# Ledger of designs, part 362: VH-VL binders against q0atu2

Target 1, 119 residues: q0atu2
Amino acid sequence: MLDKKARIRTSREYRNVFEKGKRLSGRFLIIYYVENALDNNRFGFITNKKIGMAVIRNRIKRQLRAIVREYQGQVKNKHDIVLVARAGIGKSSFEGMEKDYIAIMKKAGLFARNANKID
Key: E = the ipSAE of ESMFold2; O = the ipSAE of OpenDDE; V2 = 0.75 times the mean of E and O plus 0.25 times the DockQ between their complexes.

## First folded at step 18 (VH-VL)

Design ce9 (framework fv_daclizumab; at its last look DockQ between E and O 0.85; V2 from the best seeds 0.84)
Fold by OpenDDE, look of step 18:
Structure ce9 (fold): chain C 119 residues (1-119), chain A 119 residues (1-119), chain B 106 residues (1-106)
Amino acid sequence: as target 1 above (119 residues)
Amino acid sequence: QVQLVQSGAEVKKPGSSVKVSCKASGYTFTSNYMHWVRQAPGQGLEWIGWINPETGYTRYNQKFKDKATITADESTNTAYMELSSLRSEDTAVYYCARTDEWYGYLDVWGQGTLVTVSS
Amino acid sequence: DIQMTQSPSTLSASVGDRVTITCSASSSIGFMHWYQQKPGKAPKLLIYDTSYLESGVPARFSGSGSGTEFTLTISSLQPDDFATYYCQQYDSYPLTFGQGTKVEVK
């Protein structure tokens, strides 16, 4: 699990990212991201009932958290980043999600240039 | 049942103002952003802006930044749109519509309010 | 602004016909949404995230596409389907709609 300090926790924090941040769409994910005034990154995860039942949504969140955790050390610091799971993500594999995340994060320029990415 | 109920049709003189209301029910008012969309007679849909009912934060289509003012009253679950300096070109049906801000589709619409501007 | 151009603007068809509506975006977008509007009524969400049907929408409706080209398809047009259809993007501000495609009786 992500450290508590690495999580976006409040509705206000989430919506700040939406209202002030940039947006990039992938195949299964949309990321919203904005610089923060902290010394660390914070991640948020959004799912809705259109993705599937609670069990499915929870699974997807766990998978996305695992992906984010895996690459956390390679992400440029001082960012709030919200991952939005779109409807099609329920049909994707873990590897597909990971690939999509990497692609979006690269496009956003959020990976450090010296990052050793699994790509 | 989730629904949006708008105020009735308005007939206004040029130069006047009109304020249209949109009352939400069947869901937590502050859980979704409220959009306003215009449709001139026989024409397509045109986005005006949205409001975060929880904070009052708004975002406008630049085309309407000096025309429309969007507000919300959490205590009455009602969103408002005020149009100023009305012209004949402002004659249209105005819709409020709910969205999950993260996904960006409008899943519930009000019935629309016809605003007619004529001398 | 991202301009959305639908084709055709008007489509005459008969019950049972296969109908295809296209929406072209001036820039690449991630997802397209579609609405159905009947005269005197508010638009109704039809398809979201390019290819997923809103609850209650018949299976004869489908959506596809990517990048700048998207399509709405009605496999077998029914009497209830005569309406105007709009595509919509929310990848960038402002939110924009296509100009609409009116599906009318031949």
Scores: ipSAE 0.859, ipTM 0.943, lowest interface PAE 0.6, mean pLDDT 95
Fold by ESMFold2, look of step 18:
Structure ce9 (fold): chain C 119 residues (1-119), chain A 119 residues (1-119), chain B 106 residues (1-106)
Amino acid sequence: as target 1 above (119 residues)
Amino acid sequence: QVQLVQSGAEVKKPGSSVKVSCKASGYTFTSNYMHWVRQAPGQGLEWIGWINPETGYTRYNQKFKDKATITADESTNTAYMELSSLRSEDTAVYYCARTDEWYGYLDVWGQGTLVTVSS
Amino acid sequence: DIQMTQSPSTLSASVGDRVTITCSASSSIGFMHWYQQKPGKAPKLLIYDTSYLESGVPARFSGSGSGTEFTLTISSLQPDDFATYYCQQYDSYPLTFGQGTKVEVK
């Protein structure tokens, strides 16, 4: 769903965001983010076994990827951003996840003023 | 079964050093960060720092930066913490503990190592 | 540093009592973890992400809270629950624990 260049791909890339980045907690999500040296943003997604079985975890990741894709045009460039699913996320709706994502991205200052929604 | 087994109790004189070991089993050693936590007699818990066992990268509580050195040896699945220039106030039980770095809870603890510094 | 202040420091209770422990953070945090520690043993994860019970933890334990105020509740105290309880944050460095609340037999 996301372009290959917009994905955080390796363990080292993920852990760089954890080790060097900032974090903010939302209702269903935590984001970690750090400025990168690229021309674009990259997104990563984290769940663990406390969230549920692999089928459930994969569904959550798919939903989060869809949300990120919908709003990617509003995100300030040059950031690596990792979305971490909190334990309560399985009880949220897609709309609930979406609203939470918008809120925490605004709080982090990661939405650009003139960015546009894309699909 | 995930297990962390620490080295035995130590009795040391002021000015000396001690190196405590923490051997991991039952999981992939590099898949989780390892933390060290101190508990002085009759006192609460204080975080010392963590290590990324994949890379050796560390983060310390500023309070312990010049006191503790955390290392890891992937070949033996063992984390270490060395305390230098020991003083009587360094007398404590020292724990290692495993975390999933994205979530920040310490889900498996070693049994603790008592370090006694007597003058 | 985010300071974590637990109340009370010591609590005397009887089997069957409802026990409530509070943890106040010096600034707003997103979630809290709780640990139980018995004498001579390592701490054990009890509650993660404010309100979720670790595997094997009895349903009489519950957690709640947001912002700067969090609670751990034991609905009906059992003999196994006499222990010291610690809250913990990791929203910012350094990771900090509350000073502990000892729950002891009345």
Scores: ipSAE 0.822, ipTM 0.918, lowest interface PAE 0.7, mean pLDDT 92
ESMFold2 (binder alone), look of step 18: mean pLDDT 93; pTM 0.953

Design de1 (framework fv_recibokibart; at its last read DockQ between E and O 0.90; V2 from the best seeds 0.90)
Fold by ESMFold2, last read:
Structure de1 (fold): chain C 119 residues (1-119), chain A 123 residues (1-123), chain B 108 residues (1-108)
Amino acid sequence: as target 1 above (119 residues)
Amino acid sequence: QVQLVQSGAEVKKPGASVKVSCKASGYTFTEYWMHWAKQAPGQGLEWIGEINPDLGDTNYAQKFQGRVTMTRDTSISTAYMELSRLRSDDTAVYYCARDSGTLFYPTGHFDYWGQGTLVTVSS
Amino acid sequence: QIVLTQSPGTLSLSPGERATLSCRASQSVSSSYLHWYQQKPGQAPRLWIYDASSRATGIPDRFSGSGSGTDFTLTISRLEPEDFATYYCQQYETDPYTFGQGTKLEIK
């Protein structure tokens, strides 16, 4: 779904976001974000086994990628952004994750265009 | 307790491909980056690339780009490295090695290594 | 890419002597991204020093690492017979994550 260009793909890039990025927490997600030197955004995803069994973790990964893809056109360019799934995300609905993502991305100032609130 | 066990030695002709496996045990395979390195006879170590075992994303050294493919099978905690269009200077021991840190905070130092797989390219 | 140049290529010393192994980087490397490995013939490398100066678990305190920027050193204060091996530095500042060519520490 997300092009290789739009994904964080190296270990050093992940570490850079952890070390240099700003952090904002939502109910189900934490984002870490930092400016990059590219023309585009890159997204990374962190889920661990404490979230649930493999089928749950795979569902969460698919849903988060779908949410990011849906809103990627609204995100200000030149950022590396890592989404970290919080404990309890496995019990969230797609719509709950989506609202959480929108809220924290707006709070971070990462949306360049107005987006409808879904509260 | 942590172990990385690699597949056995291979003898190949020039132009062939080889696929080396690395079976992980004693830890959660998908929570640590996996790296591969080459050591030609009498030579030092050369980094080939890395794979995120959870997402499957890879990153290769430029000199191997186009000939190397790294994959994994999470159901059996196994990483793979395939080299294609083999030539005589691909004769080497190939190692898998684990990053000691997490996927989001990798350390860049490798705390556990496989035993190595000798690939000999002859004809 | 960052080239790591180790010197000397071979260091011939006797047990009890002090050894100094150098690793020079072509570009600045953060101390958090400079690591050392020991390798004996027929064995995989073993993590020895990480973050320029921290000893890996179980590594004797006769081994110390130091340096910053482009100049890093591995020192063995008093050589033991088991210390004769090849030592590699490695950087994680930027991919490809290169190794030095090694210093072979051999018995005189």
Scores: ipSAE 0.881, ipTM 0.937, lowest interface PAE 0.5, mean pLDDT 93
Fold by OpenDDE, last read:
Structure de1 (fold): chain C 119 residues (1-119), chain A 123 residues (1-123), chain B 108 residues (1-108)
Amino acid sequence: as target 1 above (119 residues)
Amino acid sequence: QVQLVQSGAEVKKPGASVKVSCKASGYTFTEYWMHWAKQAPGQGLEWIGEINPDLGDTNYAQKFQGRVTMTRDTSISTAYMELSRLRSDDTAVYYCARDSGTLFYPTGHFDYWGQGTLVTVSS
Amino acid sequence: QIVLTQSPGTLSLSPGERATLSCRASQSVSSSYLHWYQQKPGQAPRLWIYDASSRATGIPDRFSGSGSGTDFTLTISRLEPEDFATYYCQQYETDPYTFGQGTKLEIK
């Protein structure tokens, strides 16, 4: 999993993102993002029963964390980003999920200008 | 209806550890933050920490850091709070409490509480 | 951490009287992050007022919450016998999500 400092770990931090952040929807993901006052990015994840059974939710969580870890170094600094899994994500492939993540992050303008894994 | 049922009273020696359970029912356990509070005899409430039951992420008050461990078993909708290196001043009723909002929109106020678990630390 | 100081520590009143409970924060707290609980002996706390001024489900309208910034108030317009209990304020502005030390409302 992501390092502790790279995770949104408190309810209040989640509240802040949802309250003050911008929202963008992809095919499988919705992201909420807001600038923070830190030197690092933090990621949060929201899954619910609409995604599917516990086994599916757990798989999705693992996959989302893997995707975030893969690209976290290419995300603009000083952002809190919460990924909300949409209902259809349970039927998606890892590659499809990854593509959706990249697409939505691009749309949000959250990738650094020198990012090299997003093409 | 929403219910939080905690484990029974505990009597421990100083230096020991105690693990209190909080079984949730009547709602989706993984979709609400769970909090824990301490109330010493005749004293007020003290926030101990919170846990995201879906991800397992925890946040503890500084006072309890290093001694408290919050966990959960999603298969049985149960949250746990373990307190180690017990001292006499750890004697208190411990409560689990649910955030009234969901993980999507936490509110920071607690709408359902466990019945409390008395932990007595005495030599 | 944000320290919540409640006053008075004990409030002795009779049924039918008006009760005013104060909660002062060591720093500014948004109204959406200030909440009140009621607790009776041997029972768990119950959510009473949330977002400074919203009554929780089932709470009588004789209870009201007000305030902003660092000063918040819980008011009971006309005390009923069942209202005698300890009331705690709690903040969600910043962790730790601290409670006030409580005001014990006792019957005179």
Scores: ipSAE 0.932, ipTM 0.962, lowest interface PAE 0.4, mean pLDDT 96
ESMFold2, look of step 18: ipSAE 0.838; ipTM 0.923
ESMFold2 (binder alone), look of step 18: mean pLDDT 94; pTM 0.950
OpenDDE, look of step 18: ipSAE 0.927; ipTM 0.960
ESMFold2, fold request of step 22: ipSAE 0.874, 0.875, 0.864; ipTM 0.936, 0.938, 0.931
ESMFold2 (binder alone), fold request of step 22: mean pLDDT 94, 94, 94; pTM 0.949, 0.946, 0.947
OpenDDE, fold request of step 22: ipSAE 0.929, 0.923, 0.923; ipTM 0.961, 0.961, 0.961
ESMFold2, last read: ipSAE 0.870, 0.875; ipTM 0.935, 0.941
ESMFold2 (binder alone), last read: mean pLDDT 94, 93, 94; pTM 0.947, 0.943, 0.947
OpenDDE, last read: ipSAE 0.923, 0.930; ipTM 0.961, 0.962

Design de2 (framework fv_recibokibart; at its last fold request DockQ between E and O 0.87; V2 from the best seeds 0.90)
Fold by ESMFold2, fold request of step 22:
Structure de2 (fold): chain C 119 residues (1-119), chain A 123 residues (1-123), chain B 108 residues (1-108)
Amino acid sequence: as target 1 above (119 residues)
Amino acid sequence: QVQLVQSGAEVKKPGASVKVSCKASGYTFTEYWMHWAKQAPGQGLEWIGEINPDLGDTNYAQKFQGRVTMTRDTSISTAYMELSRLRSDDTAVYYCARDTGTLFYPTGHFDYWGQGTLVTVSS
Amino acid sequence: QIVLTQSPGTLSLSPGERATLSCRASQSVSSSYLHWYQQKPGQAPRLWIYEASSRATGIPDRFSGSGSGTDFTLTISRLEPEDFATYYCQQYETDPYTFGQGTKLEIK
């Protein structure tokens, strides 16, 4: 998964993103993002009980972390980014989540021009 | 009805390790940050660290870095704090405490505390 | 890290008197991130005042919190016997989320 440097690891950092971040919604995901004072990006993940049972939530967490890891090198630096899973995400495929992530990250202006798509 | 129940008192020798448990009930364990604090006899409160019980990420005060490990078992709603290479100044009551807010909107203040676990380090 | 220094260390007063407890931070702390706890011997701490000035549920209105920046105060307008305890401030501005060393409010 993502190394410690690329993760939002403290409660205070999560709160900062909630309070100060811009919000964009996709089909399955919401992202919150805010500039940080570092030279790198940090990613956080929020899944709650409304998504489904623990098996479903664990699958979603694994899939979202894998997607973020795949594209992390294409994300413009100096951002804290929290991915929030929407209630309907349990019905999505991995490819559906990936497509949604790419689209919303492009809308936010966080990807380099013409980031790759697989769907 | 939120409750945090900690494991019982322990007596340890210098150099040993101790693992304190904190079992949560009455709320969704994985939706709130968990914190740990130390209180030596006759002394004030000292924050040790925090854990995101959903993802397992931890953050420790520098004083404890390298000797403390916080873990959790989501299947039994239980947080753990392990302190290694014990020395006499580790004698203290150790508390778990829950953040009032959620994982994404934590408040930084703690509404529920465990009853405390006395760890005594003596020869 | 942010050091919280509470004054006085011990405050000896009688019931009916006004108590003023000080918490000074080594760096600025937003009011949203300064909290107070009460602790009696043999008990876990209890949230008392949060976000500098908001009373926790069930806390009497004789308790008030105030302050900003580096200087925060907990005031008890007229002491009751149950108010004699140790009070801690705590900051959440930046990790580690430190506590002050406490002010022991004792009778006499």
Scores: ipSAE 0.881, ipTM 0.935, lowest interface PAE 0.5, mean pLDDT 93
Fold by OpenDDE, fold request of step 22:
Structure de2 (fold): chain C 119 residues (1-119), chain A 123 residues (1-123), chain B 108 residues (1-108)
Amino acid sequence: as target 1 above (119 residues)
Amino acid sequence: QVQLVQSGAEVKKPGASVKVSCKASGYTFTEYWMHWAKQAPGQGLEWIGEINPDLGDTNYAQKFQGRVTMTRDTSISTAYMELSRLRSDDTAVYYCARDTGTLFYPTGHFDYWGQGTLVTVSS
Amino acid sequence: QIVLTQSPGTLSLSPGERATLSCRASQSVSSSYLHWYQQKPGQAPRLWIYEASSRATGIPDRFSGSGSGTDFTLTISRLEPEDFATYYCQQYETDPYTFGQGTKLEIK
């Protein structure tokens, strides 16, 4: 799991991202992102029964966290980013999910210029 | 219909711990933030903390930090609040309450409440 | 933390009268984040007004909420016997999500 410092942990923090953030939709993910006043990024995750049973949701959460951790160092700082899992994600592969994440984050311009894992 | 059913009254000695349960039904437990509130006898309401039942993330009021632990068992749609190092001023009715909004859009108001659990701390 | 101060502490009125309950915040609170609850003795609180001016499901139209910034008001146009209870305001602007100390509306 992500470090506490790198997680959105309060309902109000989530509300802020949804209320003030920008939204981008990918194939399997929707991201909401907004600048924060911190020196680090925080990530949130939204899953619901629409994506599948508890076992599936748990798998998706683990995979999303793994993806976020893998690319965390390449994301521009000072952002709160919430990943919302879409219904079709339950049938996706890890690679497909990762590809979708990268594509969305690129579209959002959230990767640093010197990022070397996304090209 | 949505229901929050809490565990029964507790009598504890100072220094002990108490764990109150809140069983949710009538909705998807993991899709709503769960909050806890304290109400001392004849007093007002006090927010204790919140938990994201899907991720397990918690946020506590500073007053209770270090003594309160909120957890959940998603398999039985049950939230728990444990308060340790009990003292006399912990005597109160404790409520669980559901955020009206889903995880996707929390609202910060609470539409369903448990019936409350009286915790009495006395030597 | 944001402190919510309700006034008066106790309000004694008769059925049929108008009741005005005040909730003042120590700092500005968005209307979207100010809510009211009703509580009767021996019962859990019940959501009454949310987002400053929206009535919860089943709440009679004699209840209304208004206000912005630091001053919010709950008004009961014509009191009914069942309206006598304690009312709490609550803010969701910043954690901790504090409550007011409550206004007890009692029958005169």
Scores: ipSAE 0.933, ipTM 0.963, lowest interface PAE 0.4, mean pLDDT 96
ESMFold2, look of step 18: ipSAE 0.856; ipTM 0.928
ESMFold2 (binder alone), look of step 18: mean pLDDT 93; pTM 0.943
OpenDDE, look of step 18: ipSAE 0.926; ipTM 0.960
ESMFold2, fold request of step 22: ipSAE 0.877, 0.864; ipTM 0.938, 0.932
ESMFold2 (binder alone), fold request of step 22: mean pLDDT 93, 93, 94; pTM 0.943, 0.937, 0.942
OpenDDE, fold request of step 22: ipSAE 0.923, 0.923; ipTM 0.961, 0.961

Design de3 (framework fv_recibokibart; at its last read DockQ between E and O 0.93; V2 from the best seeds 0.91)
Fold by OpenDDE, last read:
Formats: structure tokens, C-alpha cells, sequence
Structure de3 (fold): chain C 119 residues (1-119), chain A 123 residues (1-123), chain B 108 residues (1-108)
């Protein structure tokens, strides 16, 4: 699991991202992102019944957190980023999900210049 | 129809702990933030904290930090609030309340409330 | 934390009269983050007005909310017997999501 400091943990923090953030859609993920006033990035996750049964949702959540953790150090600082899982993600592989995450984050320009794990 | 049904009244001694349950029905439990509020006898409402039922993330008011624990059992659509090291001033009716908005867009106002659970702390 | 101060503490009026309830915030609160609840004895609170001026479902149009910044108002144009209750304002600007201490609207 992500460190508490690296997580969006309050409803109001989520609200802020949705209200003020930019939105980009990938194949399996939608990201909402906005600059924050902190020295660290925070990540949030949204899943719902459209993804599938609880077992599927739980798997997706674990996988998304793993992906985020792996690339966390390569993301530009001072951002709140919420990952919204799309309906088709339930049938995706981990690699496919990871690829989608990288692609959408690149499109958003959220990776740091020195990022070396995204190619 | 949306319903929040809370557990029954509790009588506790100082120093004990109490765990109040809030069973949700009529909607997808994991898609709405759940909040808890305290209302001492004859007093106003006090926000205790919130929980994201999908992720389990919690946020507590500073006043209750260290003594309150919010959890949930998604298999039975039930939220729990446990308050430990009880003292007399913890005597109150405790409410669970659902955020009107979904996790995708929480609103910060609460459209459905449990019926409340009276917790009496007395020596 | 943001402190919401409601006034008056108790408001005694008769049916048919106009009621004005105030909620003052210790710091600025966006209108979309200021809400009102009604509570009657022995009952749970009920959402009444949200986003400062929007009536919740089923709320009569004699109720209205207004205000911005630090000053918000709930107005009842013509009081009905069922309107006598305690009203609380609540903010969602910053956690903790505090409530006002309430205004008890009682029958004169």
C-alpha cells in the first residue's frame, strides 16, 4: 500500500481533484490530476460496480496501487492524481494496465524529465 | 430505498470501548463516503470522521484521533465506529450518514442518516 | 478548524411569520460547501438546504438559503407548524466538516 502521505485520504481532497483537475482518458483508466501545494504527490483510486464483482475490484485496486508505487518516484512533484478504473479494466492484464497507466501519464506530461522506466 | 440502520443503545463504563454498527441498504455501499457524527444530549452535531468504504481510508477529526476507529465490512455493507477509552463526555447519540455524492464526486452534505445510537458512559 | 456560529440560539415565532437564521463562518466558505439540516427531537438530522441555496428533495419553497463568504442565511418566508425544529449549518470547505451549534426555532 502507498504511504499515507502519498494517498488522497479525504473526501474533500477527492472533491478538489475532480473539481479543479484536468481529465484524461486511457483505455482502462481515467486520470484526474491537479497541482497541490504540498511537497509530495498524492494518489487516489476510484472503482465501482461497472468494473465487476468485488473480487475483481479488489484485484484491480491492488494492481493499480502496485503500478503507482512502481512509478511514483518518476512523477512530477506537487500533484494530486486520482485514477478512475474504467469498465473494461476487469478483463485487462497487469501489463496492459501498466502500459495504459504509462501512456496516459505521458500524455498528461506528469512524468519527470529524468524518468527512465517509462519506455 | 436507501436505509442506514444502526446498532442498539449501549451502556458502558469509563475506560471501556464501544463499537457501533451501521448497516447500509438500498444502494451500493462502497460507492459513497460514510460519515459519523456525535450529538451529546441537548447539544449540537459534531463531525467525527469519514471512511471511504471502497478503500478503507479514514479521516478523523483531531478531537477523536487516537480513540476512534472507523472500519467497514463490504460483504455485509456495514460501517463501524469504535470509540475507546470512553469517558463521561462521550455520552451521546452517534449517527452514521452517507455523503450525497458518490466517490466520483463527493458533495460534503449528507442525505441519509442512521437512526442514531445512544451510548451512555456512566460509572 | 472552521467555526460556524449560528444566531440566534433560539428563535421564538408564530406560524405565518418570517424566520431568518444566520450562520457565520470563522473564515470564508464557498457556497457549494455550506449546507443546512433540520432536526426534530428524537429524530436524525435531515438535509434541508445544500450548496447554500439549493433545497433538498421535498423541501418546500418557503425555505430559501442565501449568502456567501462568511455569512449565510436560511429564511422561512411563512412558518408552518411543522417547521419548528432545530436547524444546523455545516461546512465542507475544510475538514473537520464542522457544524454550527444550531438555532432552535420554537413556537411562540
Amino acid sequence: as target 1 above (119 residues)
Amino acid sequence: QVQLVQSGAEVKKPGASVKVSCKASGYEFTEYWMHWAKQAPGQGLEWIGEINPDLGDTNYAQKFQGRVTMTRDTSISTAYMELSRLRSDDTAVYYCARDTGTLFYPTGHFDYWGQGTLVTVSS
Amino acid sequence: QIVLTQSPGTLSLSPGERATLSCRASQSVSSSYLHWYQQKPGQAPRLWIYDASSRATGIPDRFSGSGSGTDFTLTISRLEPEDFATYYCQQYETDPYTFGQGTKLEIK
Scores: ipSAE 0.936, ipTM 0.964, lowest interface PAE 0.4, mean pLDDT 96
Fold by ESMFold2, last read:
Order: structure tokens, then sequence, then C-alpha cells
Structure de3 (fold): chain C 119 residues (1-119), chain A 123 residues (1-123), chain B 108 residues (1-108)
């Protein structure tokens, strides 16, 4: 879904976001974000076994990637952003995850103001 | 007990491909980065690349770009490294190794290694 | 890429002596990203020192790591027969996550 250039693809890049990133928690998601030295954004995704069985984890990964793809054009550039699924996300709906993502990204100030007609 | 068990030795001709497997057990396969390294006979270690076994994303050393493909099958907790267009200097032992940290907090050092797979490339 | 140059290539010493193994990086490496491995013939490498100075589980306290920036050292205060092996440094500062070429510590 996301272009390779828009994905966090190396372990060292994930480590950097963990160490240097700011954290904001929502109902179903936590985001970590840090400014990068590129002209574009990169997105990463973390789900673990606490989320549920593999089928559930795979569904959540697909849904989160779809949400990120839908809104990526409205995100201020030059950020590495990791989405961490919270333990209760397996019981959420797609709409619930999407709303949570929008709220968190707005709170983090990561949406561009003039493109912020997403609600 | 964490184990990484690799496939057996291979003998190949120049121009062929080889696919080495690394079966993980004793831990959650998709929660740790997997790395691959090369060690030519009598030589040191050379990092080849890494794979996120959950998402499937890969990152390869430039020297191997275009010839290496790393994949995994999460249903059997197995990582794979395929090296194509083999040449004589690809003769080496190939290792898989696990990062000690998690996907989001990798440490960059490797606590468990496979036993190694000898690949011999000869005419 | 960051090149790690280990010296000496081979170090011939007797049990009881002090060994000093050097690892020089072509650019600065955070101490959190410099690691050491021991390897004996026919075996996979073993994690020995991580984060420049922390011993891996079960590693004797005669082994110590030190250094920062571009210069790192593995020291064995008093060599035991089981310490004769090849030692590699490895960096995690930037990909590719390179290894040094190794120092072979052999018995005299």
Amino acid sequence: as target 1 above (119 residues)
Amino acid sequence: QVQLVQSGAEVKKPGASVKVSCKASGYEFTEYWMHWAKQAPGQGLEWIGEINPDLGDTNYAQKFQGRVTMTRDTSISTAYMELSRLRSDDTAVYYCARDTGTLFYPTGHFDYWGQGTLVTVSS
Amino acid sequence: QIVLTQSPGTLSLSPGERATLSCRASQSVSSSYLHWYQQKPGQAPRLWIYDASSRATGIPDRFSGSGSGTDFTLTISRLEPEDFATYYCQQYETDPYTFGQGTKLEIK
C-alpha cells in the first residue's frame, strides 16, 4: 500500500523513533513521531501478540495501513511516525480506529492546517 | 529455549540461485528483527540484510542489492534468504541471527544465531 | 557506510597475560551501538560485549569494553585458555550494520 519511501524499513529507524520520538496515546493507538532529515514522511506499524490471534493482528495491520494511506497527503512532511496498536484495538471498528488516528494526529499538530478538513 | 535451525549445506554452480532457510522456535517469531550474515572461508563476518518478520519489510547492504531476497513464512516461523546469480566468491557460511530487542526497540546486537549454512559455488 | 578496522589482526599471547583488542570506526559510533562477539572455529559467533561496555550474560568479569566516538577497546585482564578465539566488533549506528574484520587471539 504505502510506497517503500513512505515506510520505515530498517530496525535502526524504528529504534530512533522509539528513543527520540514524542508519544501521544489515543483510545486504540499510540503514535510516536520525530522529525526526520528527509523531504517526506515515513510510517511504521507495531502490533504484538497481546492484540490477539494472527488473523486479528493481520486485519489490524491492513486497516491501519489503509488509514495511513488515506490521510498521508495531509500530514506535514519530514516526520517518521510509528503507530502502535493498543491491546484493546482488536475490538475496535475500522471507523473507531480511523477516528482515533485523526484525533491523535490533530493533537500532535501533524496535519497541515489548510488541508485539515478531514472530519 | 530459543533456537534458529538452518537448512543444510548446498553445492551450486556459478549463475545458479540458493535459498537458505532459518526456522525459529522458542520465541514469538514476528516480534524480533531477523538478520543474515556471510562469512567466507577464513574471513570475517559481513552483514547482508535484515527483515521485519511481521510486516515483511527488508533492508539489504548495497553490495547485495539486486541479488538477495529475504522473505519469511510466519505460519511456520521460518525466514529465508535467497541469493541469485551465484559466483565463486559467494562461497561462504551464511548465518541467520536474531536481534535481542523487539521490533520497535531493537538493540542491534544478536543473541541467537543459526548454526550456519555452507554454500559452495564451484564450476 | 561505517568501516570498522580492528587491530591487531592477530594477537599471540600466553595464558595469564593481558590482551587489548582495538576497534576503530571510520566515523563516530554511539557507545549504545558498538558491540563485540567471540567466535571459535566451526561455531557461530556469540554476543560478548554490548553497548561498548556491558557484558553479555555469563561473560566473565575479566572481559571489559571501553571507548567512545571512533575508538573502542576490548580488554581481557588475565587470559584463560578458553579465551583464545576470534573477536569481532560490530556497529549499529547506520546500516549496513558492519563488522570489523576480526582479531584472532591465539595461544603463543
Scores: ipSAE 0.880, ipTM 0.937, lowest interface PAE 0.5, mean pLDDT 93
ESMFold2, look of step 18: ipSAE 0.859; ipTM 0.931
ESMFold2 (binder alone), look of step 18: mean pLDDT 93; pTM 0.940
OpenDDE, look of step 18: ipSAE 0.928; ipTM 0.960
ESMFold2, fold request of step 22: ipSAE 0.866, 0.879, 0.879; ipTM 0.927, 0.938, 0.937
ESMFold2 (binder alone), fold request of step 22: mean pLDDT 93, 93, 93; pTM 0.939, 0.941, 0.941
OpenDDE, fold request of step 22: ipSAE 0.934, 0.928, 0.927; ipTM 0.964, 0.964, 0.964
ESMFold2, last read: ipSAE 0.871, 0.876; ipTM 0.935, 0.936
ESMFold2 (binder alone), last read: mean pLDDT 93, 93, 93; pTM 0.938, 0.940, 0.941
OpenDDE, last read: ipSAE 0.926, 0.934; ipTM 0.963, 0.964

